# Miniprotein binders against a2bj90: the designs that were tried, part 87

Target 1, 235 residues: a2bj90
Amino acid sequence: MSRSARRKTSALNTVLRVVEVFASIQGEGPFTGTYSVFVRLAGCNLRCPFCDTRYAWSLEAGKPLGVEELVEEIARYEPSLVVITGGEPLLQRHPLNSLVEGLESLGLRVQLETNGILPAPARDEQLWRVYHVVSPKDVPVRVPGAKLHPSWVDYARATGRAWFKFLVANEQHVREVAEYVAKLGIPRSRVYIMPLTPEKLDMKELLELHSRIASLAVKWRLNFSPRLHLLVQLP

## First folded at step 9 (miniprotein)

Design GZ19
Fold by ESMFold2-Fast, scan of step 9:
Structure GZ19 (fold): chain B 235 residues (1-235), chain A 99 residues (1-99)
Amino acid sequence: as target 1 above (235 residues)
Amino acid sequence: SEFLRLAKIYQRAAERALRKGDYEKAVYFLYLVAELALEKGDLELAIEYLEKAAEIAQRANLRELEARVYELLARVYEALGDKEKAEEYRRKAEEIREG
């Protein structure tokens, strides 16, 4: 089969269930402050009690979109970063690799946000080449069924393209995170702690919570992630 | 004070969750208030919030969260020097996780 016919047939069988696509500023993690396009994929393999995107839990929440159509939509924004999030994006692994291939072919920088339960990318996946922010749910707020796949530590060590981001509410949580990453051999330079923000906080409460967790990051020699979009009132 | 402000944030979050029937979220935020109280050495307050969290977890059949609440109660009673009560709660947590 010709390359053109193969691409056309592959594209017709490569569909992602997408909840939303929007431009904003990345508010979290190592790329905080970056002009980004967010692609929220449907489906999740966890039911976190503190989840702020429960509307994305079901695959039925997503509209079926072809990879080529989605790549074109993203490219029109001319983003500095494409953030693929969800639910859990790795639940749609096959079409996700095709999306990443299309975005990389245009020179776009890609970041995945994942809970890390499913295995890290293998060297023969397009996903091997992009950035990953892993949010383990086995510590400090332990979610039933959550366990970080050990391959994520190996991936981070091999590529330098993974960071680990933890929601924390107090110093005991930070201690548990510090012990956890030390046990797994994750360098502190790849660890972010981020405030666990409940719904409907006022600006004074948001600032106080950010201030407390940032102070703990300094004390424990860990990186701090804000929730910048909440502070500047962006989606 | 800083402690009172942070505790109030999570307490209000728990109240909102209870009003919406989100018992899982309510138990987690009450648990966070108790952890903060333990951090500040207010052991009586920690027990009060954990007992409330345990009751909600039991009624809503949230077994894993109930076990976590009992684990923290055991830690609080250890801090109080009540080793018998601490062991009782550790066993309750183990029974839920393994049984």
Scores: ipSAE 0.182, ipTM 0.672, lowest interface PAE 6.2, mean pLDDT 87

Design GZ2
Fold by ESMFold2-Fast, scan of step 9:
Structure GZ2 (fold): chain B 235 residues (1-235), chain A 104 residues (1-104)
Amino acid sequence: as target 1 above (235 residues)
Amino acid sequence: SDEDKEWFLRLAKIYQRAAERALRKGDYEKAVYYLYLVAELALEKGDLELAIEYLEKAAEIAQRANLRELEARVYELLARVYEALGDKEKAEEYRRKAEEIREG
């Protein structure tokens, strides 16, 4: 390969398609309440009917940004946590590993949100070293094409850096989650159930959904994830 | 139980209202999905007839909006509900409708 071609290939491998970058509070999962910068990457390998971020489904929805430029933008927020989400961030795996390397070099804590269809990080990836919240869509919400890659269970056991967060709307969903994680050998301590909240709920409706799903979490001995940002009206 | 009945009514009302809002906005995909959740709640409570009512409404919307994947899912649940009712003829009819969509 010529040096010019090699330089162009390297540059392309360090460009991410980014939909938005914004500061907020992490409202979900094990880091609920943390001041965070959210980086939404473009592209998704699913078309969930309940999806609230349909604007990010296409890779073309994202603006191309260099990894170095993105690291500098994120750092200016001085976040306690960098949340990389999307679409599906692992669709841009190669430049994503470069982004993670840059953020880790600044001492920033990184959390990835993923649907878990694509394989978990290998030991030689920068992504191996960060936190992952895996949101399977095969159970209980049964999105077509959604199948959790088995390597995520191995990754969770090996590192202690993955949790599994499930959207639920009723007790049958919680039962299905409990059976699913037991079958896969996922410890209950790494499992979160979260209410499936439609858009434009009033505060009373949001509290009712949260109350019911939290009660089911206690009954089934699973962790509960709120959707705190919805309750406090943050993005 | 009485507690379960109370939660069924509360959650069903939330998702039904969400489906109505989605319909008014022309978001047929969300409307169908939320009606599907109401049907699942009805099944959880053992109200098979109510589940069918909401699934038939969901199917009509999905068909009119050309939401074929979601229409197939609704038919799959209708087939399971009719099987539970002992109506094997209707169960087979809806199973075939779902398979036709998924193979097409």
Scores: ipSAE 0.679, ipTM 0.863, lowest interface PAE 1.3, mean pLDDT 89

Design GZ20
Fold by ESMFold2-Fast, scan of step 9:
Structure GZ20 (fold): chain B 235 residues (1-235), chain A 99 residues (1-99)
Amino acid sequence: as target 1 above (235 residues)
Amino acid sequence: SEFLRLAKIYQRAAERALRKGDYEKAVYWLYLVAELALEKGDLELAIEYLEKAAEIAQRANLRELEARVYELLARVYEALGDKEKAEEYRRKAEEIREG
């Protein structure tokens, strides 16, 4: 069998555990405002106390879906950006690389959202070529078991394709983030702070949290990420 | 004040979580209220919310969050100049993390 035929057969037999696929606007990070298709993969290696997507924690929460079928489903939306999120997408690393290969073959822009516990992509992975928004959970939110893998800093420096997005609720959190990124050598230009929003906030409460964290971003000379989808009431 | 408005957001979130039996979220939101109080120098309010968070964490057997609450209580007592209570709460947190 040729390498091409073998890879095609492998991709057809590769499955991802998928919780949901939906179109929306990317509300967070460097691509805020982009028309996107979201692919939520099942399984997570953390149990964050503030987590709003607990339904995705188990791999069994995901329906098995072949890579080729998933690529076709995503393509039907004609998105400007494909956002692969979860749980923790890198738990399904092998089929995820196959998915990225299929999406890139169609000229689609791909962004991965990850907690950064598992290593950054190696140069021979398809994931090396796409965008990554890394959301560390060790600082400032201090989730047990959450430690940023140091390879993400090297990946960001080598590729310019990674940003670091931190959930914050107060100025002490922002101070801790500033200290953390300085210690790791992460440029402030690659750092976003984002408001930690509980469930069921009204619009006034959402705006108030956004306003406070945005003001702190200006004060501390960091980038600000909104949660735009919450403000405009999209998924 | 801005502090009171932000603290009330997380306080109301904690109340909603508690009504749903989501003890982890309730403790976490109360912890954030206490951090905001500490930033503003309202040490008595910080202690009030941390004691409430500790009680919920103990009752729900949330050992990791209980340790975090005790660590913040130690910081609040340090800010008060009460080194004995700060040491007591540091010890309580260490006991949970070692056990």
Scores: ipSAE 0.707, ipTM 0.885, lowest interface PAE 1.1, mean pLDDT 90

Design GZ21
Fold by ESMFold2-Fast, scan of step 9:
Structure GZ21 (fold): chain B 235 residues (1-235), chain A 99 residues (1-99)
Amino acid sequence: as target 1 above (235 residues)
Amino acid sequence: SEFLRLAKIYQRAAERALRKGDYEKAVYYLYMVAELALEKGDLELAIEYLEKAAEIAQRANLRELEARVYELLARVYEALGDKEKAEEYRRKAEEIREG
C-alpha cells in the first residue's frame, strides 16, 4: 500500500458517526456516581423494545467527527470517565480503537457500553485495555437477534475488565439471569441486575422498583445497578 | 400489597404503550404483569393478562412473542391441573416455532 493510500485509509478509520457528547454522572454499573463524558455513537444492530435511545438506531443519525477533534472535545470536560455508548459502538470498531488510543494517551479512563453481539476485543486492539459493560439481550426479555458472543466470557475472565448488566422486572427475571450466567460460567462478581423502569414513573415508583430489585440482588447474591441519573434527573 | 403496586406500574406502562401503538412493548409489559401474578400464586390473574397479551401479539403479527405467551399459558394451565388447555397452548407455541 502506498503512503497516500495509507493516509487515506487512516483518515477514514478516524471518523466516527456521533449522535451526542455531553457531561453527566454515570448512573449505572460498576462506575455509578462517576463524573463522566458520554459519547453516543450512531447505529445499532438490535431493535430492543425497551430502548430509550431509538433516535440513535440509524447510522445516519450521527454526524461525522474526526477522532482527534472528538478527543479534544472530550478532554475539555476534564472527565474522570469517558463512557462510549450508542447504539452499538462496536459497529464503528476501527475508528473506535483510534478514539480509545487518543483518550488513553491523555490518561483518561474509558468505559464501553455494548450489547455483546459482536466479538470482544482481541489482545492487539486498543479496546482490549479499557472497561466494558456488556448488556446481553438474550435474557430475560429475549430480544430477537440477540445472542451474546462467547468471547465476552473469555475476555471477562482473562482481563477482569468486563461486567454483565441485565434489566429485570421481577424475581423470575433474576432467576433466568442467574441460570444464564451459571451456564456460561460468568462469575457472580461480574454480574449486575438493574431495574427495568418504564417511561413516566414518579419518584415513589422509581424508588419502589429500585428497592425491589436491590432486595433481589441481595437474595440472589448478585451486584445491583441503580439508574441514578433517573433519580437525580440528569441526562 | 407490594405485588399490586408493582403490577400496577407495568399495567399502566402497557396501557401507555397501547395508546402509542407500540404493541411489542405492550405485550412485554403484560407478560411481566403475568409473571408477577405467578410469583404471588394468582394463576387466574396471570391467565387474564396472558390472554390479553396473546391477542395483541397475534393481531400485531408478533410471532416470537405470541409463542412465548402461549408457552407461559401452557405452564400456568398445567399448574391449575388443566392438562387439556396446557397441551393446547403447547401445540400453538410449537406450531409457531416450527413454521
Scores: ipSAE 0.589, ipTM 0.850, lowest interface PAE 2.0, mean pLDDT 88

Design GZ22
Fold by ESMFold2-Fast, scan of step 9:
Structure GZ22 (fold): chain B 235 residues (1-235), chain A 99 residues (1-99)
Amino acid sequence: as target 1 above (235 residues)
Amino acid sequence: SEFLRLAKIYQRAAERALRKGDYEKAVYYLYIVAELALEKGDLELAIEYLEKAAEIAQRANLRELEARVYELLARVYEALGDKEKAEEYRRKAEEIREG
């Protein structure tokens, strides 16, 4: 390694609180079906009633892990996509930008999953360059405190690197999503509706719920996101 | 029908959550069942599930969800033509949100 490379690598020496790192298939959103490594960061700024990852709510649930060490661990999987999720990853914004820089230096494609409460990336952040799937929790699921930051709409329009993914259970929810995205000026081509799946559904129930929400996506001219990992029994 | 199948999925999920003591999930899923009933025009069934959700929310001190349940109860009673009950539930929701 050159002196310049050594100094650059040393600059990535920050710490993230990490709950888990695992390989799977991205089951949701625009990259459904992609071989991915998931990095679940600790800490969340919401307490969604339907949350199935409550173990990640506290920052204390995360083990401190150096950015350089985490980049090396992720690289060993040789993933087509690195999915950074949580809790809310943007709560650890500073070290997250350093992680993204390290992953991009290896040519790895990065996707962030966020609730969109905190502001979208600025042009001078490493996060500006990666893909974002924003999952608003104000509509239709109405989680307290879950207002989407308006900068996400501007970011999506400026970069083409953000999509908006909404949990829905019925047609009224889809109507509320359609009204919401029209009001905000979000193009329908960047909108996904996804079934709100309770824990421990059997396969018949999962298929019935997916089928209904997919039919509503066709009717309302929106994109459909499955929860493919649930259908194929992967983490 | 699609309504019956979806309603049963969330109803069973609410029953599982209630057995586990996960009152937040139970109330949330019962609310979805009520929305599905309202969507199909079964106002009496929507009220039945919302009343059950309200009792669970009150007992578990889930004030935000309780207010949300009362707001939907007010809309359902308004649709049913029961203005007195609609105003009662609207008042109950406002008391929680202002308090």
Scores: ipSAE 0.700, ipTM 0.884, lowest interface PAE 1.2, mean pLDDT 89

Design GZ23
Fold by ESMFold2-Fast, scan of step 9:
Structure GZ23 (fold): chain B 235 residues (1-235), chain A 99 residues (1-99)
Amino acid sequence: as target 1 above (235 residues)
Amino acid sequence: SEFLRLAKIYQRAAERALRKGDYEKAVYYLYLVAQLALEKGDLELAIEYLEKAAEIAQRANLRELEARVYELLARVYEALGDKEKAEEYRRKAEEIREG
C-alpha cells in the first residue's frame, strides 16, 4: 500500500457523520441526573413510528467530523459523561471505536445508546470497555426489523456494563417486557421501563405518564427510567 | 378515572399528528388508546379507536400498522364472542403479512 492510500484509508476510519453535539443532563437510564455531552450520530437501521428524531435517520443528515476534532469539541464542555446516541451509532462502528479511544485517553466516561440490533462489542474493541444502554424495539413496541442481537445478553453478563431500557405505554407492555427478559435470562436489576411520551405534552401530561409507569415499575419489580430532561425542559 | 386521563393524552397526541399529516404517529397513538381501553374492559371503545386507526392506515398505505390494528381488532372481537368477525380480521392481517 502506498502512503497516500494508507492516509486516505486512515482518514475514512476517523470520520463520523454527526447530527448534533450539545451539553445537557442525562435524563434517562442508570445515569439519570449526570451532566453530559450528547453526540448524535447520523443513520438508523429502524423506522420507529413514534420516533422524534427522524431528522437523524439518514447518514446524509450528519456533517462529516474528524475524530480528533470531535474529541476536542466534546472536551471543551468538561462533561462527567459523554452520551453517544443517534440514529443508531453502531452503524458507524469503526470510527466510533476511534472516538471512544480518544475520549478514554482523556479520562472521559462514555455511554452508548443503541437499539441492540447490531452485535455487542467484541473484547478487542474499545467499545467493550464503555457503558451501554440497549433499547430493544422488538418488545413491547414491536418495530419491524428490531430483533435484539443475542450477544447483548452475553455482553451484559460478562461485563456488567449493559442495561436494557424499554419504552412502555400501559401494563400489557410491562407484562410483555417481564416475560421477554425472563425468557432471555436478563436480570431484573439491569432492566428499566420508561414512559413512551409523545411530542408536545404539557407538564401535567408528562407527570401523569411518569407516575403511571413508575407505579408499574414498583408493581412488577423493575427499575424505572424517567425522561428527566423533558420534565426540566432541557434538550 | 386514571384510564381516561392516560387515554386522552394519547388521543390528543394522535389528533396533533393528524393535523400535521403524520399518519404513522396518528395510527400508532390511536392503537395505544385502544390498548388502554382493553385494559379497562371497554371493548366498544377499543373497537371505535381501532376502526379509526385502520381507516387512516389503509388510506395512508401503512401496511405494517394496518396489520397490527387488524390483529388487535381480531382479539377484541374474540373477547366479545364474535368469532366470525375475529376470524375475518385475523385473515385481513394475514393477507397483509403474506403479501
Scores: ipSAE 0.634, ipTM 0.863, lowest interface PAE 1.6, mean pLDDT 88

Design GZ24
Fold by ESMFold2-Fast, scan of step 9:
Structure GZ24 (fold): chain B 235 residues (1-235), chain A 99 residues (1-99)
Amino acid sequence: as target 1 above (235 residues)
Amino acid sequence: SEFLRLAKIYQRAAERALRKGDYEKAVYYLYLVADLALEKGDLELAIEYLEKAAEIAQRANLRELEARVYELLARVYEALGDKEKAEEYRRKAEEIREG
C-alpha cells in the first residue's frame, strides 16, 4: 500500500472512547493549580466502592473520537496541562500513545492519571515521555484486584516522571502508605497523600478533612495533595 | 475531639448514602468510622459500627464488603484479646472470599 493509503487505514483504527472533555484547574497532585483540560476516557478495570465516576466504568460510556479530532478539541482550550484520566486510561493504551504523540507535537504538557495495575510505559512508547500520577488502590484502601504493577517503581526511578498519590482517611492509612513505599523503595519526595472525600461534603467538612490529612503529611514527612477543585467549586 | 470530628464526617456520609440506596458507599464509610474507632482504642464503638455495616452488606448482597467487615471485626476482637471470636470472624471472611 502507498504511504497515504496505509496512513488512512491506521488512522481509522486510532479511536478513543471518551466520556468527557472539559477545562478546569488541576486540583490534585504535583501540578495543583494548573489550568488544564481534562480528558476522561471510558473503561475501568476496578470497581472501587468509594468511586465517584462510576459513569465511566463501561467502555460503552465513551463516545468514539478519532485522535486527530480529539487533539484539535483539546488545543482549542490552549491549556497549560492536558490531564488524561477517567476509568483506567491504559485500557486504551495503543490509541492513547497516538494521542500523546499528537499533543506533544503541539508542545502541550501531558499528565496521565492511572491506578497502576497495568504495566508502566516501555521506552519505545510515546507514554514514556509524559508525566504520570499513579494512584494505587491496593494500599491503603484495599480494593480487590488493585495490585500495583512493579514496573511503575522502575519507571519512576528511571525517568523521574511518576508520582504516587494515595487516598487516606486516617493516621493508620498514612502508616500503611509509609510502610508500603519504604518496602517498594519509592522515595518520599515522589509520594502524595490526599484526603478521601465523600460526595456532597460542606465547606467546613472539606476543610477539616484537608487540615487533618495535611497535618499528617507534615508529621510523616510526605507530600500533601489537596482536592482544590472541590474547595473552589470547579469540576 | 479530632477523632470525633472525622468519625462524624464519614458517619454523615454513610447516612446520606443509605438514604440514596448506595449501600456500597454506606458500608464503606461505616467501615472507615470503625477503623478510626479501632485506631483510637474505642473497641466497643468499632464493634457497633461494624455490626451495622455487616447487616447492611448482608441485606444488600455485598459479599466482598461483608468479608472486609468481618476481617476488621477479627482485628477488633484480636485487640480485645478474644482469640476465639477473632478466629470465628476470620473464618467467616474466608468462607465468603472462597465461596
Scores: ipSAE 0.575, ipTM 0.838, lowest interface PAE 1.8, mean pLDDT 89

Design GZ25
Fold by ESMFold2-Fast, scan of step 9:
Structure GZ25 (fold): chain B 235 residues (1-235), chain A 99 residues (1-99)
Amino acid sequence: as target 1 above (235 residues)
Amino acid sequence: SEFLRLAKIYQRAAERALRKGDYEKAVYYLYLVAELALDKGDLELAIEYLEKAAEIAQRANLRELEARVYELLARVYEALGDKEKAEEYRRKAEEIREG
């Protein structure tokens, strides 16, 4: 391999297609309320009917950013948590591992949000060491092609660093989630249900959905995830 | 009731989606209203919303969502005891999934 080809290959492992980088409060999942920097990566392997981030579906929606440049940008915010989301971040798996390595070198805590279609991290990946919130889209929301990769259950059991967060709109959805996680052997302590919130709800509607899904979480003995950023009107 | 409040939220969301020409969201939210109605045993209301969802899905050529609507219609008609209608909608869904 020539030096030019080798440099090109190295560059591909250090460049990410990034849609946006912004500071906010993590509104969802086990780290709700944490001051965070969000890194939205471009590209997605699903086309969910309820998706609010359709602008991130294409890889071309992302600006190419070097890993070192991105690490420096994130570090300037001095976040308590770095949330890497998308689209589907694992579509850019190789440069993502490099990003995680850079962030961990600075002592930053990292959380990945993923649909779980692609395999869970292997032990030799930097991604093995960070937190993952897996949002399956096959149950209960039934998005075509959205089958959870079975390795995520093994990863969660081996590391204790994965949680499963499900969008729900009604009690039948919660029942389906309960059956799904029992069948897969996922402990209830690692399961979150979260209200499926349409765009442009008023505050009364938003609180009503949160209240109902929270009540169902208590009834079914599951954890509840708010969408806190929507309630407090943050990005 | 709690059911009516949640159903109205998704119904209003479907109406907003229709005004924007977002037919996928409109069909999906109407489907959620129908699921809420079915869960509460209001089979007539479930059918009403599913028929509206099917019409939108068909006109917008949303074949996957159309099949899902027909599958839920078949379940609602089974619950209603109308086996002929249930088989009809099950067949319509299968035609889409195989075609």
Scores: ipSAE 0.632, ipTM 0.865, lowest interface PAE 1.6, mean pLDDT 89

Design GZ26
Fold by ESMFold2-Fast, scan of step 9:
Structure GZ26 (fold): chain B 235 residues (1-235), chain A 99 residues (1-99)
Amino acid sequence: as target 1 above (235 residues)
Amino acid sequence: SEFLRLAKIYQRAAERALRKGDYEKAVYYLYLVAELALEEGDLELAIEYLEKAAEIAQRANLRELEARVYELLARVYEALGDKEKAEEYRRKAEEIREG
């Protein structure tokens, strides 16, 4: 067997720990408004104080699913976009590459949501060819252990397939983001700021936070990410 | 003002978190209120919310958040011109991070 054929066969029989699979609208980032299937993988290498998906922190929160079975489940939704999120999906890097290979073989567009602590994809990974929204947690939200791996900046420049999405609550946060991305050489066109929204806000509170952060995005010449799913009451 | 509306959102979120026993979220949201107050130049209000956040963090043994609260208290006291208090809170944060 060739190495390529062996790798494809391995992909179909690899196991992922999966918390949930559901259809919704991508509410955040460069693909906002896209009909998507969300695949939440178990396990996270951070413990963010503001985290709303604490149920996914443990790897044991996920049920073992074969890559082939998961690809078939995703395909039944006929999505315009597959969003692989978690926890931190790169903790399951080997089977994740296998999942991506299976999804791409069906012509499905894939986006990974990652905290960017683990290295960016190498050229020989299936993950090299898909889209990545990197959500750094070192600046401005300052989560312990959340240092962005420098390879993500090189990956973004080389491929044009990574964007950086920052949670912000005030103008000082936006200033810190602007300084951070300038020092790292991240193009402004690849940068999104997004409102830090606590749970159980009413519609007026959600709109107020969105309005303020959007205004700051205009002022600082950065892209704005809504949290559209919250505004339209989708998961 | 817009500041008051935003600060009130995070304050209410902190109150909800505190009622649920989610001390980590409560401290974090109070910290955001203090950052907003500092940004608007209301240093006394920033200190008030940071002292509340520090007390909750200490009682709940949230050492990393306690250190962050002390670091912001140091910045607020620097802005106020109180160099002695700023240094005191820098040392308190350092003790937690080292110990």
Scores: ipSAE 0.704, ipTM 0.887, lowest interface PAE 1.2, mean pLDDT 89

Design GZ27
Fold by ESMFold2-Fast, scan of step 9:
Structure GZ27 (fold): chain B 235 residues (1-235), chain A 99 residues (1-99)
Amino acid sequence: as target 1 above (235 residues)
Amino acid sequence: SEFLRLAKIYQRAAERALRKGDYEKAVYYLYLVAELALEDGDLELAIEYLEKAAEIAQRANLRELEARVYELLARVYEALGDKEKAEEYRRKAEEIREG
């Protein structure tokens, strides 16, 4: 068999457990407002009490999909950004690196959403080259088992390709975030606070919560992440 | 006040969760109501919501959230100057976390 045929066969053997693929606007973090394709991978290493995507907690919630097929599906949307989320995408690290390689070969920009419990990418991983939005769950929301791996701070400093996004509900949470990032040496320019929004809020409630957390971001000199998709009623 | 408006958002979310039998979300949102009440200086209101959260957590066997509720109750009673109640709730939380 030729090397090319063997490489294609190897790629077809790389499988991801995928919950859903859909087009929307990135509503959160440093790329807010970007036309994106979201790839939700199955499996999570946390059980957050406030989690809105509990259907993705189990690996069995995902359908097996080959990397090549997934790359082709994503490419059909012609996105400005591919957002890989889940669950916890790094639980499927090996096939995820293969997916990133395929997307990068097409010139597509990739952002990973991660809880940061598993180590940051090493220099020899394809994941080293893409953007990461790390959402720690140890502070301020204090989810059991949610300890940020220290390599994420080193990765952020080395690459400039990681930001830290924190769910907050009140000023005490913002103070805890400020103390946490100062202790770890994370620059404030890399830090976002985002309102903790329960399911089925009406527009008045969404605006009140966004306004309060945005005001706190100004007061504490941190970046603010909306949940724009909720405000404009997109997935 | 602004704090009370935000507290009502999480309170209504807790009520919706409770109606759906999602006791974990109900306890968590009641905990957030209590934190907002504490920020507003309404210690009695914070205790009221934390006691409700503790009862739900205990009945639903949500041990980690129960421990968190007791930890906040201990802080609220400390703020009230009730050192006996504060120590009682600290011990309840420690028993859950050690066992």
Scores: ipSAE 0.701, ipTM 0.888, lowest interface PAE 1.2, mean pLDDT 89

Design GZ28
Fold by ESMFold2-Fast, scan of step 9:
Structure GZ28 (fold): chain B 235 residues (1-235), chain A 99 residues (1-99)
Amino acid sequence: as target 1 above (235 residues)
Amino acid sequence: SEFLRLAKIYQRAAERALRKGDYEKAVYYLLLVAELALEKGDLELAIEYLEKAAEIAQRANLRELEARVYELLARVYEALGDKEKAEEYRRKAEEIREG
């Protein structure tokens, strides 16, 4: 290879800080039940009191992986869906766009899970064309420093590729979600409520929380997200 | 009842967090127990759990959660008609936010 060709090839390589890559079933949101590969990126811009993945908070918790290597690893699983989660994946926005480009070139479907604090994708980003599940942490769970970036509502209206998934523990939380989404102009068809499940619940406790929140979803005319992987004991 | 079952789930989660020294989770789950008690209309039970949450938050220097607990205590005392205690807890929350 010439020097210019080698330099161009090296410039296409990008590095992500990755905590873990594993196959499972998507247990949450609009794609519940889908055979998926999960890519957990390191780093988070929140410190949620109820967080179960505190091991991913630091960027240093992730090992550096080249985008091309990561694409190849993901492809070996032959997934129906690639779920990119974290921490907060948008903290690694530039290499994340490169990862999405590589995955799309192989015809793989991509879903990003984000807290929505950082701006929604712009039209010139590879991220513009993939699915997004936005999990606001300002309402109803009231995490300090969490505020949904207004561009996510605009993105959802423009593309139809964003849904909003809210953690709830009681009916007052559901009422606050309903008021919040009405105020922002988010259609109820794009809103999911999901039970706030502490770690180490037994099956009876998991079912009781799921049953209550599902009943509230029917009452308030919102979509329900389970945490199916917990119910079937998958990672 | 449904309330007792749900409240006990978060109560046990708070106890597990406290045993692990995770004071933030403990306070947060106790707040959820108190909110469930408020939905049932059991204001005295809500106060009991909020007072436990306040003590843990104060000892662990969790200032934001401590202020949130005091704000909920103020609302509960207002619902009970105890205006003096409601104002006392509003003042405590404001002192944290201003300092």
Scores: ipSAE 0.713, ipTM 0.886, lowest interface PAE 1.3, mean pLDDT 89

